# VH-VL binders against q9h9l3: the designs that were tried, part 59

Target 1, 176 residues: q9h9l3
Amino acid sequence: PRKMVAIDCEMVGTGPKGHVSSLARCSIVNYNGDVLYDEYILPPCHIVDYRTRWSGIRKQHMVNATPFKIARGQILKILTGKIVVGHAIHNDFKALQYFHPKSLTRDTSHIPPLNRKADCPENATMSLKHLTKKLLNRDIQVGKSGHSSVEDAQATMELYKLVEVEWEEHLARNPP
Below, E stands for the ipSAE of ESMFold2; O stands for the ipSAE of OpenDDE; V2 stands for 0.75 times the mean of E and O plus 0.25 times the DockQ between their complexes.

## First folded at step 3 (VH-VL)

Design Al10 (framework fv_amlenetug)
Fold by OpenDDE, second read of step 4:
Parts: sequence; C-alpha cells; structure tokens
Structure Al10 (fold): chain C 176 residues (1-176), chain A 119 residues (1-119), chain B 108 residues (1-108)
Amino acid sequence: as target 1 above (176 residues)
Amino acid sequence: EVQLLESGGGLVQTGGSLRLSCAASGFTFSNYAMTWVRQAPGKGLEWVSAISYSGDWTDYADSVKGRFTISRDNSQNTLYLQMNSLRAEDTAVYYCAKPRYSSSWYDYWGQGTLVTVSS
Amino acid sequence: EIVLTQSPGTLSLSPGERATLSCRASQSVSDNYLAWYQQKPGQAPRLLIYGASTRATGIPDRFSGSGSGTDFTLTISRLEPEDFAVYYCQQYYSSPETFGQGTKVEIK
C-alpha cells in the first residue's frame, strides 16, 4: 500500500471583503502522526481578516511566514504519490490551488463507515471536532485560540485509521 | 454476537497486585475504545479506566491513578487491567464494557470478575 | 468532574404504576450525552437509553428518556414485574465519565 499522509490547512480572508480564503498555515503528518510539515504561509494578497477565532492565525505569525509559492512547492513535493487524508479536504486543495488525484484522496467527511461508527447518519457531513470527540475521545479546537492544524491533521489520520481496512477494500472494489 | 469475558479476579491481600483480563469477540476489537467499570458489593457503578482503540490514550479515575494500568493487545482481542497497591476499597466486581464509540454509552458488558482485597 | 445525583434513592411502586427517575448533573451535559442502564441482582448492567432520549435496541417502549442541560429523567410508563431493579445514569460528555449513585425501583 502507498504511504499515507494527513493534511490540514488554516485560511485567512483576503480580497476586498475578506471573502477569499487564502492559505496561511499547512500541517502534514504521517501515518503515525509525526509532523512532516508545519509552516505559516504568507498569502500573495493582503490579509483583510485573520479569522483568528477559527484559524488561530495572528498577525505575528505572518512576520516570518513562508511565501505561498515556496510553501506550495514544498507541500506538493510531500503530497506527490501519497494517499492524502483530510477532512473536507476540498477546501485545503482549493487553498493550495492544487488538486490531488481522487483515487489517492481520502476525505473523512465523506466516509459512510466512519459516520456509522460514530452513530451518525452515513450520508451526513459531520465536523472533525465531533467525530474526534466521539471516536477518539479527544477534544480538539477548544478554547478561543482557534484551530491547530497539526492537531486536526493528527485527528484526521487517526479517524481514518479506524475505517482504513474497510474503506480501502471498498475503494478497491469501487474505484472513484 | 458480542461477547466480553472477564477473568483474573480473586482474593488478594492489601498492598498486593492482580491482573485482570477481558477477552473480546464478536466485533472488531481494535476499532473500539474499551472501559473498565467496577461495582463494590451492594454499591453503585464506578468508572475506573478507559483506553483508546490503539492504546495510545488512557484515562483513570482519581481513585486508581498511579496504581492501576489499563492496556490492550489488539492481536489477541484482549483488554487488561493491572492493579497494584490494592486497597480494601478496591474490592468490587470489575466489568469490561464496550462503548458504542470512544467515550460513549456502553452497549455491551461482561459478566464481571470479583476482586476481593483483604486486610 | 460532573457529578450525577439520582433521585429518589429508592422508589417503591406496584406493577402497572408509572415510575419517574431523576438524574441531575452538577453542570450542563452538552449534546445530551447521557445514558441510562438497568441492573438486576447478580447481572451486569443493561443499556436502556443513550443520547438522553434514544432507546437502545430491544428495549420496550415503556422506557423513555428525556431532559437536557442538567436535568434528565427516565420514565417507565407502566411497570412490569421484570422492571424492578436498580437504574443508573451515566454521562459521557466529559472526562472522567461518571455514573449516578443509582435508584432502586422496588415492589411495594
């Protein structure tokens, strides 16, 4: 089987009204939860809204942040050839302006067996926080400091591992 | 059918040690957290300890912290509870319980194993 | 920790009567992460209700759970002879998980 990594990104608001989500932090962990990448990233456009309450990003984090183009290159190098696990991962890819092959993508927000295990409707979209609490007995995204992309990436990987065997078999029988 | 079978209980002196086991079957053991719950004779239920599906996370009641250790062998579908420095107040029937998911309600219980700590 | 206090300690009733058991939490139990169990002498507990109000598989409809926040209730609409037992509430919202001290439903 291919190597797996989990990714989570934090975004800030750019554009005239801050409605554009721009990558401001990216964290990647391996199968064991070890951090492979964790960098603050400087968007190419002026930040209008740090969205700190959710993103955890503050102005001070941008002082020595890695420019987007450089960070993107680093991240893509890590992701290439891997099975990439994420939660609502389409948002992360959108922010990265990169889309990983669907056959190599695992989105924990769209895995029916995972929801079943959490006693949730199989076709519902559950939050990472909710699934993590129910299935891993861990509290993430707590307090007022915003999200931790490392924590979220680790949680995402652990969630996927709960259904990995079943889901990989399903995908083998039903290639996307 | 889900089955949980506790073993290892018995009579032990104060300060002694005992290791409980719980053999699980009928479900994918490695996908579920597991919990120990005890019940002193004629008393209520007391949560004792829990362990994550992988064993990387454990939690304990204050009453047993530093004395009890929960562990698991997923290859053997077995849950363990190592009990050291036992006290009279540890006397109880010890149940292993399967949660529906981690930190949730318990949909299956074993029949329990009795631990008696004498002075 | 969240302390669950059940009341009454003992409930003496006759078959056919309605039983109302209370479980009060020392702080709010969010998302109604509360379960109810039945235990008969010499037996392991049996799950009755989870999520405060969802009846477990195989549980008769005379059992119902309600409540939110700090106040939860288990109701047995019409007691059957086999319903005389001890009932426990449990919260699984926060660590450590905790149980109520139990309510004994005994025959009058």
Scores: ipSAE 0.000, ipTM 0.553, lowest interface PAE 11.9, mean pLDDT 92
Fold by ESMFold2-Fast, scan of step 3:
Structure Al10 (fold): chain C 176 residues (1-176), chain A 119 residues (1-119), chain B 108 residues (1-108)
Amino acid sequence: as target 1 above (176 residues)
Amino acid sequence: EVQLLESGGGLVQTGGSLRLSCAASGFTFSNYAMTWVRQAPGKGLEWVSAISYSGDWTDYADSVKGRFTISRDNSQNTLYLQMNSLRAEDTAVYYCAKPRYSSSWYDYWGQGTLVTVSS
Amino acid sequence: EIVLTQSPGTLSLSPGERATLSCRASQSVSDNYLAWYQQKPGQAPRLLIYGASTRATGIPDRFSGSGSGTDFTLTISRLEPEDFAVYYCQQYYSSPETFGQGTKVEIK
């Protein structure tokens, strides 16, 4: 069987008015929730908006941050050939400037059985925080000092594990 | 084999200056941030200064800010610490330390160079 | 600035015994951004553990780290002669990075 990992990225604002989302931290965990990768990443462009309330990124994190090109290479080596789980994961792939095969991608924001278990409409896009509280009885993204991408990646993997058997069977019968 | 070799330490009078060097080998120096950490005789470790892989970002402990300048020469694989206006409390072994990636935990350390500041 | 307080200051033990070293933070160290180092007289520190519980390359299984938030522990399950040294914890969550004052593990 293929190895499975979960990913979560934090972005800062670059470009005009800080509207471009640039990768500034990436966390990857294995099936058991052990951290495989957790690095701060220095965007190639000037940071206009740290978005600290959500990203948790501050200037202190940039001094020792890994250059984007180097970080991207490290991350892609971990992701290639694996089933990658994320929440609204297309944003993470966009920030990485990376294409991951849809057959190996699992997005917990678009898995109807997961919403069903949370007593939410199957086609609604629910936040990671909401699904984690409803299904795992755990509070994440608490406070105003920024999110932990490690915490978010771990929660994402645990959520996927709740529907893994059912959803993998569905995908085998209905390949994307 | 990763190696970090410090040099430039010695005895200096209060108010004087010294420049420390750290020669790096065994890894792609230009891809990593670098750090100076010091240890006063019989005391614990104190972070002093850090510099990004490119040299564009630097940071300093409040105790040395305005007096010390960290710099690097990626073509020579060398890290520097220019120390000005030295005080007795700057007396310490100065270690060059390499983080693996963005985290400030250090996988390799040099042997250290002793700086003694006296009046 | 996060202050790290290590206890005890000195552990006097015999080879073969278990050593348990404590590191307490003045405020929460998120994401388990805590490392442990070993230092022998006249030598540079050696990384043992990072991320509170991940052993560095080449570090023997007898070394383990645990804890979260404000309370962290380094455990040496069965002391070998070469393990008698000073041990430092370090947080890298909040700038400036800070180290504990050290715990000396000495032969009884």
Scores: ipSAE 0.370, ipTM 0.783, lowest interface PAE 3.0, mean pLDDT 91

Design Al11 (framework fv_amlenetug)
Fold by ESMFold2-Fast, scan of step 3:
Structure Al11 (fold): chain C 176 residues (1-176), chain A 119 residues (1-119), chain B 108 residues (1-108)
Amino acid sequence: as target 1 above (176 residues)
Amino acid sequence: EVQLLESGGGLVQTGGSLRLSCAASGFTFSNYAMTWVRQAPGKGLEWVSAISWSGDYTDYADSVKGRFTISRDNSQNTLYLQMNSLRAEDTAVYYCAKPRYSSSWYDYWGQGTLVTVSS
Amino acid sequence: EIVLTQSPGTLSLSPGERATLSCRASQSVSDNYLAWYQQKPGQAPRLLIYGASTRATGIPDRFSGSGSGTDFTLTISRLEPEDFAVYYCQQYYSSPETFGQGTKVEIK
């Protein structure tokens, strides 16, 4: 039984000039890529910039969206005690205003063996789109409707599976 | 007060490379997404590429994906477009355009820089 | 991608006349995410209207935008000599952002 999930969040711009990244959608998938959570989330602050080309979020998605406080509670219940996989996951946790233990966090943007398999420098931060194309031969974030956080979470889990055995063994020898 | 000044255009052979620059002034460059829009001689406008305020997100027209790279240097208030594997159909005036938001109308445009690709 | 089709291709009118320019989208442009630009020879485009009907700062009130869904219109109530130019519509609802092919407003 694997207690591992993958997460991807979409953020919109709030605050001065839309500079603050506020949670507007969250998708969580299990080890097999099945969706455990996928909701639009209403930020508590006025949305200045929907960032639609990247987020896929539009004004109509905010109608009946789950308020941030409620969504956060639902999401944290799913994440707590599980190994959480993400790409540049610190951004997702920041938007959630949440601390997840480093020992249970897996960031596919910071896994040297994954970059090595993609013929990229081990310590470079590569985009999810690049790694997914190179290693899974799959195009994600095809630009017509913005990013799909479900698609991104699924891709992230599949990328992690490519290095799971090697990386878990590394972490057991070198705890974070 | 807002000014966008493009440079780097010129004549280049098919398969060649060029790097365009856009120097921004009169606004806080690091707070805004930036965009490149081109116009072939005697033709209409075509969106080419966009970059977020932080540089973390980029987007490209299908016609330039894999060949063009948009980037920015917020410390120098400068936007770049690296153009590789140039084709005759890339011949156009390239405009640096400031969107009001990440996906929106363009409130300011530079004067444009001409890129001519010939064989 | 959303294709924007402008009509007519060329509009020949005299100063003082009303100009009506059409922009039709291949699919619905929700939230009225449509803008209009004016371009004169050798110059960069100039924003006229955004949000389908909101006039940009400094744009004379003879320019107005209307429409929703797939059908949008730019109206110039009384053409002035400086208004003879090419006009482009643009949608920013769906990526990639697209422009119409343009309508040339020329002196009759």
Scores: ipSAE 0.085, ipTM 0.674, lowest interface PAE 5.7, mean pLDDT 89

Design Al12 (framework fv_amlenetug)
Fold by ESMFold2-Fast, scan of step 3:
Structure Al12 (fold): chain C 176 residues (1-176), chain A 119 residues (1-119), chain B 108 residues (1-108)
Amino acid sequence: as target 1 above (176 residues)
Amino acid sequence: EVQLLESGGGLVQTGGSLRLSCAASGFTFSNYAMTWVRQAPGKGLEWVSAISYSGDYTDYADSVKGRFTISRDNSQNTLYLQMNSLRAEDTAVYYCAKPRYSSSWYDYWGQGTLVTVSS
Amino acid sequence: EIVLTQSPGTLSLSPGERATLSCRASQSVSENYLAWYQQKPGQAPRLLIYGASTRATGIPDRFSGSGSGTDFTLTISRLEPEDFAVYYCQQYYSSPETFGQGTKVEIK
């Protein structure tokens, strides 16, 4: 069996009117929730909007931040060949400018059995906060000071574990 | 493997100027932020200033803002601290410190260079 | 800024004894962004612990860190002669980075 990790990224706004999402923090945890990677990342483009209410990122975090090119290399080394779990994970991969094989990708925002367990419509895209409260009875992303990507990655892994057996069997019968 | 060598310390009069240097080796200097931390005789550690890997972002302790300027030369693997309008309370051993990537915990320190400010 | 207060200021012990050093923050240090350093006279500080509980490379297992929020502890399970030094905690959660005033571990 392949090793599994969970990822969550924080993005800041770059480009015209801050509309481009650029990677500014990445957290990766293992199956047990232990942190494998957690670094602030300096985008190659000028930051227009820190999006601090959601990202938790301020200018102070950029002083010691890892260059994007270096951080990307470190992150890809961890992700390559592993099953990668995330929530709306397409956004994380886009910010990393990275392609991860669909067969090794698990997106907790698009797993029908998970929504079913939460008494939500199977085809709806539910937030990480909602699923975590419903299924784990835990409040995450509390307050207005920004989200913790470590907390989000840990919650995402625990959510996947609730449906892991069922979903892996489904994927074996219905390969992507 | 990793080495940080400070230089430029010495005796200087109140109101004078001094430039400290830190020569780095054993790692890719241009990939890391760098920091200056000082320690007054018989006192504890005080963070002074930090600079991003590119030199585009800097930060300073309130006690030195407007008087000290941190800079770096990535082609020479050297960190600088330009100290102007020196005061008696700036008397300290000045350490060059390397963080481990984006975290501000310091895995390597130089041996320090003593700056003494007197009238 | 977050103020770190270390206690006791001086800890007088004999080799072989257990040392427990406290670091208290004026406000919560989230994500366990707390480090511990050792400093001997005439030397630069040496990293012992980061992330409140992770030992740095080469640090003996007699050193351990614990705590969260506002209360953090460095424990030396059995003091060796080379462990008599000054110890500093540091938070790197909030700018500016701050250090505690230090705890001196001295021979009785």
Scores: ipSAE 0.259, ipTM 0.745, lowest interface PAE 3.9, mean pLDDT 90

Design Al13 (framework fv_amlenetug; at its last look DockQ between E and O 0.03; V2 from the best seeds 0.00; counts 0 for: pae E 5.1 > 2, placed apart)
Fold by ESMFold2, look of step 5:
Order: sequence, then C-alpha cells, then structure tokens
Structure Al13 (fold): chain C 176 residues (1-176), chain A 119 residues (1-119), chain B 108 residues (1-108)
Amino acid sequence: as target 1 above (176 residues)
Amino acid sequence: EVQLLESGGGLVQTGGSLRLSCAASGFTFSNYAMTWVRQAPGKGLEWVSAISYSGDYTDYADSVKGRFTISRDNSQNTLYLQMNSLRAEDTAVYYCAKPRYSSSWYDYWGQGTLVTVSS
Amino acid sequence: EIVLTQSPGTLSLSPGERATLSCRASQSVSDNYLAWYQQKPGQAPRLLIYGASTRATGIPDRFSGSGSGTDFTLTISRLEPEDFAVYYCQQYYSSPYTFGQGTKVEIK
C-alpha cells in the first residue's frame, strides 16, 4: 500500500503589483501528523508583497530561507510515489511548478462525502478553517499574524481520515 | 564533510575594529544561509547575525546593529563579520554556524575564534 | 524578543540518574520551533533536539524533548559520563533567535 502525506504551502506576491503567488513556506506531514518537512522558502523572484496577514511570512524569514530550487527538489522527493492530500491543492502544485498524478492526489476542498459530513452542499468549495471547525471542533488560522502551514497540513490530514475508507473505495471504482 | 573554520580574532582596543572570516567547505556554500553566534567567557550563547544564501537579506541582534556588518563572498566560500566600534561587552568566542535551510537551528558549528576587547 | 529562562541553573546528579531540564519562553513559540544543544568545556555546541521533540541525527534515544507553547523539557533518561555538560535551549520562531542562559548538569 502507498504511503500518504499532507501538504500545505504559504505564498507571497511576486511579479507586477505582487499578483503572482510564489512559494515561501511548505509543510508536509505524514499520516500520523508528524512533520516530515517544514521550511521557509526564498522565491527566485523579487518579493513585492509578503502578504503577512495571511501568509505569516516576514522579511526576517527570508534570511534563513531555503532557495526555491533546493526546496523544490527536496519536496518533490518526499511527494514522489505517494498519495498527497491537500486543500485546494492545485494552488500548492502551481507554486511548486509541479503536477502530481491525479490518481495520487486528494483535495479536501472537493470531496463530496466530506461536505456531507459538514452538512454543506456537496458541490461547495469549503474553506479549511470552516471544515476544521465543523468536523474537528478546532479553531485554526486564529489571529492576524498569518496561517501556519504545519497546523493547516495536520488539519487537512485529519479531515481526510474522516472519509478515507469511503473515498478511496470510490476512487478505486471511479479512477480520475 | 561539512567544515567551518573561523579566523581573524585577536586582541583589540575599545573603539577598534576587526574583521572575522569563516571558510566553508564540504557543501555548496552559495545554497545556504549563514549565522554568527557568540559566547562571552563563562557565559551563554548569543545569536549575533545571519545572512541569506545570496547575501540580499541580513539581520542583526540589537546589541550589534549599526556596528557590525555581515557579508559573504560566494565565489570564495567565505562568510565575514566586520566589527566596528568594539566594546568590552563584545569580548567573546565567535562561531559561524550553518542552519539547515530556513530552520534556524544549527547542525554545524565552527571551532570559534576569540575576540578580546580591552581598554 | 522572546526570552528563554532555563531551570535549574545547576543540576547535580550521579551517573545513571534521570535528568529533567526546563525551558520557559516569555511568549508562545508556535510550531514548536525550539532546539536543545549540549556544550562541553572547550567545544562548540552540539545539536540534540529540534522541533521541540525530534532528535538530531546520531543522538542517542536517552535524550528526549517535550513541551509546547511556553513550556519545554529536555529529559536524559539515564545519565552517562559523557552527558555531564551545559545544555541550552534556543527558539527559532522569531528573530532574534534567542538562547536560554543554560543549565549545567554536573557530577554530584
């Protein structure tokens, strides 16, 4: 059986007017929630907007940040061959400049059984904060100092576990 | 094998200047942030300064801001600390340290170089 | 700045005994960004624990770390002769990345 990990990323603004989202932190946890990877990452492009209120990224974090090329190599080595769980995970893969096989990708923002458990419309795209509060009775992303990608990755894995048996069986019958 | 070798320490008078060097080998120096940590004789460890892998970002402890300048030469695999306006309180063994990427814990340390500031 | 206060200042124990060292932060250290180092006389510090509880490569399992938020602990389950040294905690959550003042573990 394939091993499973959860990933979450924080982005900063690069490019014209800071509109491009570039990777500035990545956290990966295993099935039990143990941290396998957690690094601040220096984008190869000039940072225009740290987006600190949401990203938690400050200039001081860039002093010890891992260069993007190095971080990407280490992250991809961890992800290769594994089932990767995330929330709105296409944004994380875009920031990594990477596409993971669809058959090995799980997106908690698009799992109908998970929405049903939260008493939400099956086709709604629900926030991680909302699902975590409703289904795990936990508050995440508290305050205005920004999100923690470790906290978010751990919450994402716990949410997936609530529907794992049902959803894995569904995907086996209905390959993406 | 990662190696860090500090040099440039010595005896200097209050108000004087010194430049410390740290020669790095056994890794691709230009891929890693670098840090200076100091330890006064008989005292604990004090974080002093850090510099990003490219040199574009620097940070300093309040006690040294405006007096110390961290820099690096990636072509020579060398980290520097320029220390100006030295005070008695700057007397310490100065270590260069290599953090693992963005984590500011230090998995490799040099042997240190002693700076003694006397009046 | 996050201040780390270690206790006790000195811990006098015999080989084979269990050592428990405390590190208290003046404010919460998110994501358990806390490390422990060992330093013997005349040597550079040696990393023991990072992430509050993860042992660095090659560190014996008699060393363990625990805690979260503001209260952290290093435990040495059975002291060996080489474990008598000074121990420092360090937070790497926010700059400046401060160290505690140290706990000396010495032979009773």
Scores: ipSAE 0.253, ipTM 0.738, lowest interface PAE 5.1, mean pLDDT 90
Fold by OpenDDE, look of step 5:
Parts: structure tokens; sequence; C-alpha cells
Structure Al13 (fold): chain C 176 residues (1-176), chain A 119 residues (1-119), chain B 108 residues (1-108)
């Protein structure tokens, strides 16, 4: 199996007025798009805003959620040594309080060939939803129930695979 | 509530074919890999086949490779197992199982469907 | 393939007694990718333990799993009448994801 995974996280609001983004769900898929990890995560601080419309997180999901410290350890174990693909992945890493090596990171929100394929400006930041619809002809993040991190991670991986060969060659010639 | 309901089992002659179905509900079927596990009468459990969430990748036990085909229709939330060139040793209860993660433990099982292969 | 051998084949005990079930692998099962299932007659298997030692949701604490490498153990600290069944171990480290042949826990 290839040492490549895709990750997507959902965050809730903690701290005063709920302005702190805390990890509440993390999904990781392998190269085939199959789920390697998908857990609800309990932030260390009280949740003020579930941000359900976007996150899909509800109070009931926190009842048996994995404590952040434990979940973080589990997630890092999966990511270590792998190429990690994500969309706007800096947000996920921030929520995880972890940053993967840049040379092993692939951010589908910053891959010009991907945007080109989608008839978008190469240097623009396009949403995962838009790219997925344009290139995969699939609707994600539909409805008011919030995002599915599994679905988003799978979409991210599928998008990356469309430009994998070209992008990996580019990176080889232009290491970060 | 997660539910898995197998169907399509029955009596078939050696060399015959049979197609099993598993209707899934209570979870986003299209997001998850699925697995078939079988159990011969009075015997233990045997892993048979698995399929990725998209159907792009499949895996088979050596005992069924080349004879069985796993597939899925995500629009119908249904898993299939096409069984060809059936043998007596294929006689078993066939379970549809949902893995928690890819290549992991199975947290949900159907009640199974019996396949009997006779000469 | 990884062959899992369970022992004993049959364990005859009385309610209230401690049950110890063994599962040995023909090769090391890395990352503790080992699960335990309970199966009663006419029913599908039920997940008890995953990751060698993590109890599944809703499973009573009298069930516990331990072990690593090639040797794994399922322990039922105090048998309840409903615990008399067949138990299977399963590795999910490498394909095919094999099961043990099972241990039958029966009432003495």
Amino acid sequence: as target 1 above (176 residues)
Amino acid sequence: EVQLLESGGGLVQTGGSLRLSCAASGFTFSNYAMTWVRQAPGKGLEWVSAISYSGDYTDYADSVKGRFTISRDNSQNTLYLQMNSLRAEDTAVYYCAKPRYSSSWYDYWGQGTLVTVSS
Amino acid sequence: EIVLTQSPGTLSLSPGERATLSCRASQSVSDNYLAWYQQKPGQAPRLLIYGASTRATGIPDRFSGSGSGTDFTLTISRLEPEDFAVYYCQQYYSSPYTFGQGTKVEIK
C-alpha cells in the first residue's frame, strides 16, 4: 500500500464566545479512499459553539468522544512518515496542534494543475466543494446537517490522484 | 441504527451460480468499505472478500479468487457477491459485515444468508 | 496468511468462574490488530474487543483483552449465564484477515 493518506477535520468553538477552533472530528483515508480513522474528539475545554451547520457536530457526538490528547496520539501515529493530503490542510494541522513536514504535505487548495484542470485560475484558492463538483461531478457538503469529514477526505484524495503524477514530478524538480 | 440484511441464499448445484445481496441502512454506505464473511455449518468464520467504498478496489480469499466477484451499488446502498463455479465447500452462511475502518474489525454484521451447494 | 490458533477448543466452566481464552498467531500481529468476537447459536458474531485490549461499546467490563505479538488472551472475569458461547479471535493486520477456529465456552 502507498504511504499516502488524506485527512479532514471538523472543529467546534471553544473559549470565550466560541472563537477558538477545537478539533471535534478527524477522518483519515488511505490511497484507495478507505477509512483508516474516523473519530469524534472531545476538546479539552467546554464547547461553546458546535458550529453544527458547518461541522456536522452535535452534542450527542461528544458523549463518547475520544479525548483530544488520546486522539492526537492516534492520529499522529497514522500520519507519521506518510504523505498527507488535505484541503487547506493548515487548518487541520492547527487544530491538531501538529504540523507535518512540508515535503510530505499536499494541499489540494494550492495545486495549480488541479485548478487548471477545473478551469479555475491557477493561483486562486478554490473550495473543496467547487473542485469536487467540477472535476468529480459529485456534490459534497450538501444540506444543513454539516460537512462529512470522511466524504471530504475521500474527495480530497480523489482530486489529488487526478494530478498526482504531474504534481509529484513538479515537486521533485522544485522541492519545498 | 445500522442494519445489514443479506438475501439471495438458497440451494444450488455444484458448478452453479448464485448472487447474494446485502441491503445496508443506518449509515452512509457509500463512505465505507464492505466485507463478506462466511461460516460453514458447525465451523468457524472465514473471511471471503472486501470492496472499497468506491468499488475501485477489491480483495478475495484464495479459496474464492477467480470464482467470486464482489461489487456494490452505492446508489442503492447494496453490496453484492456473485458466486460462480460453486463447490460443496462453499456451503455456508454468508454474512455481510461493516468494518469500522478499512482492513479492521467488524462492528456490524447482518444475520446472514444460507448458501447450500449440493451435487 | 496468518494462522490463528485458539485454545482450548472447549472450556467447561460454571457461572461465576473466570474464563481465560488463548489466541496464538503463526506470526507477529503488529500494532495489536487483533479482535475478539462472541457468537451464540443462530446469531451473527458480536464484536467484543478490538486493538487487542479495547472493549467495544456496550460490552461489559468483565470482558478484557490482552497480549501482543503472537499471544493474545480474552478474559471473562466472572462468567454470566449469557456468556456461554463460541468466541473467535481475528487479525486484521494483513490479508486475508483470518479468524481463529474458535473456543466454545460451555456450562459445566
Scores: ipSAE 0.632, ipTM 0.880, lowest interface PAE 0.9, mean pLDDT 95
Fold by ESMFold2-Fast, scan of step 3:
Structure Al13 (fold): chain C 176 residues (1-176), chain A 119 residues (1-119), chain B 108 residues (1-108)
Amino acid sequence: as target 1 above (176 residues)
Amino acid sequence: EVQLLESGGGLVQTGGSLRLSCAASGFTFSNYAMTWVRQAPGKGLEWVSAISYSGDYTDYADSVKGRFTISRDNSQNTLYLQMNSLRAEDTAVYYCAKPRYSSSWYDYWGQGTLVTVSS
Amino acid sequence: EIVLTQSPGTLSLSPGERATLSCRASQSVSDNYLAWYQQKPGQAPRLLIYGASTRATGIPDRFSGSGSGTDFTLTISRLEPEDFAVYYCQQYYSSPYTFGQGTKVEIK
């Protein structure tokens, strides 16, 4: 599975009342969990809400941040043609203003066998933190300083690997 | 090839002002944050200030905050450091350094320009 | 601010020997945002390692970085004559981006 990567993005609030989610950090790891990309990204619009408790983004991270246009180009070059794994990944693709083929997308928040292994309802949307604790016996997103997108991307890949064989077989029989 | 060339250093009296420049070439200057790092004679490295690619975000070490102002001119590929209310402890070689995008580790450095502050 | 303490202050060795340099942080440096630089007299610093363990382009494989959290190490497996220099660690996890005070590797 050399053609598989996992992604996790952090977003900040822009636009009226901070309601728009704009990309502010992106991490991409390969199948083995090695970091391929990890950059802070400066949105083209004024940041209204850093959402620091969840994003881990602070004003200091914007000083050296990569321009959105440049970061987007780099990220898309890595994702194109690969199987991309994420958790609630539609939010990441929306922030990237990117369409990735559904046939090459794997969302660990919508894989029934994964929920089943965690003793959760198959059709429920479970958090990355909960699934990682239940299935990998590992605590992620610990503390009050916000989340690490590198840690989240690594956990997401490991979770997918637990169901990879059976889920790829399912997708081959039931193409999206 | 990436090149950074500092200028503007010299001898200045305590309480005086000085403006440093850093001319950049060999990369798209407007796509990168830039930083100033200084080194007192015979001492270690000290991060001084950084500025975003757009110039909209700046950051400073507490020792220089309120006295130094970092700025840039993307049309001329030039970084500036305006130094006011200079103190003897500001005596140092000032380096212009390029970070690798959002990572504040510096892949290229200029040769440095010496600032000497005396009474 | 995160304070980085390097040890030893001076390391006296001969060519061919192994050098081990320590960098300790006053608080955890998350995501391994730790770099190492080499500086020779009259010259600007040169990047050696970033991300605690990733070698920069063009840096010989005798240089290696390791560690996480608060405890980081730079190792030079077999010193060459050109490796006698001052070495600095730097954290880029939290602003201000601080450097250690340096370790001088000198000829015995």
Scores: ipSAE 0.607, ipTM 0.837, lowest interface PAE 1.5, mean pLDDT 91
OpenDDE, second read of step 4: ipSAE 0.025; ipTM 0.696
ESMFold2 (binder alone), look of step 5: mean pLDDT 91; pTM 0.932

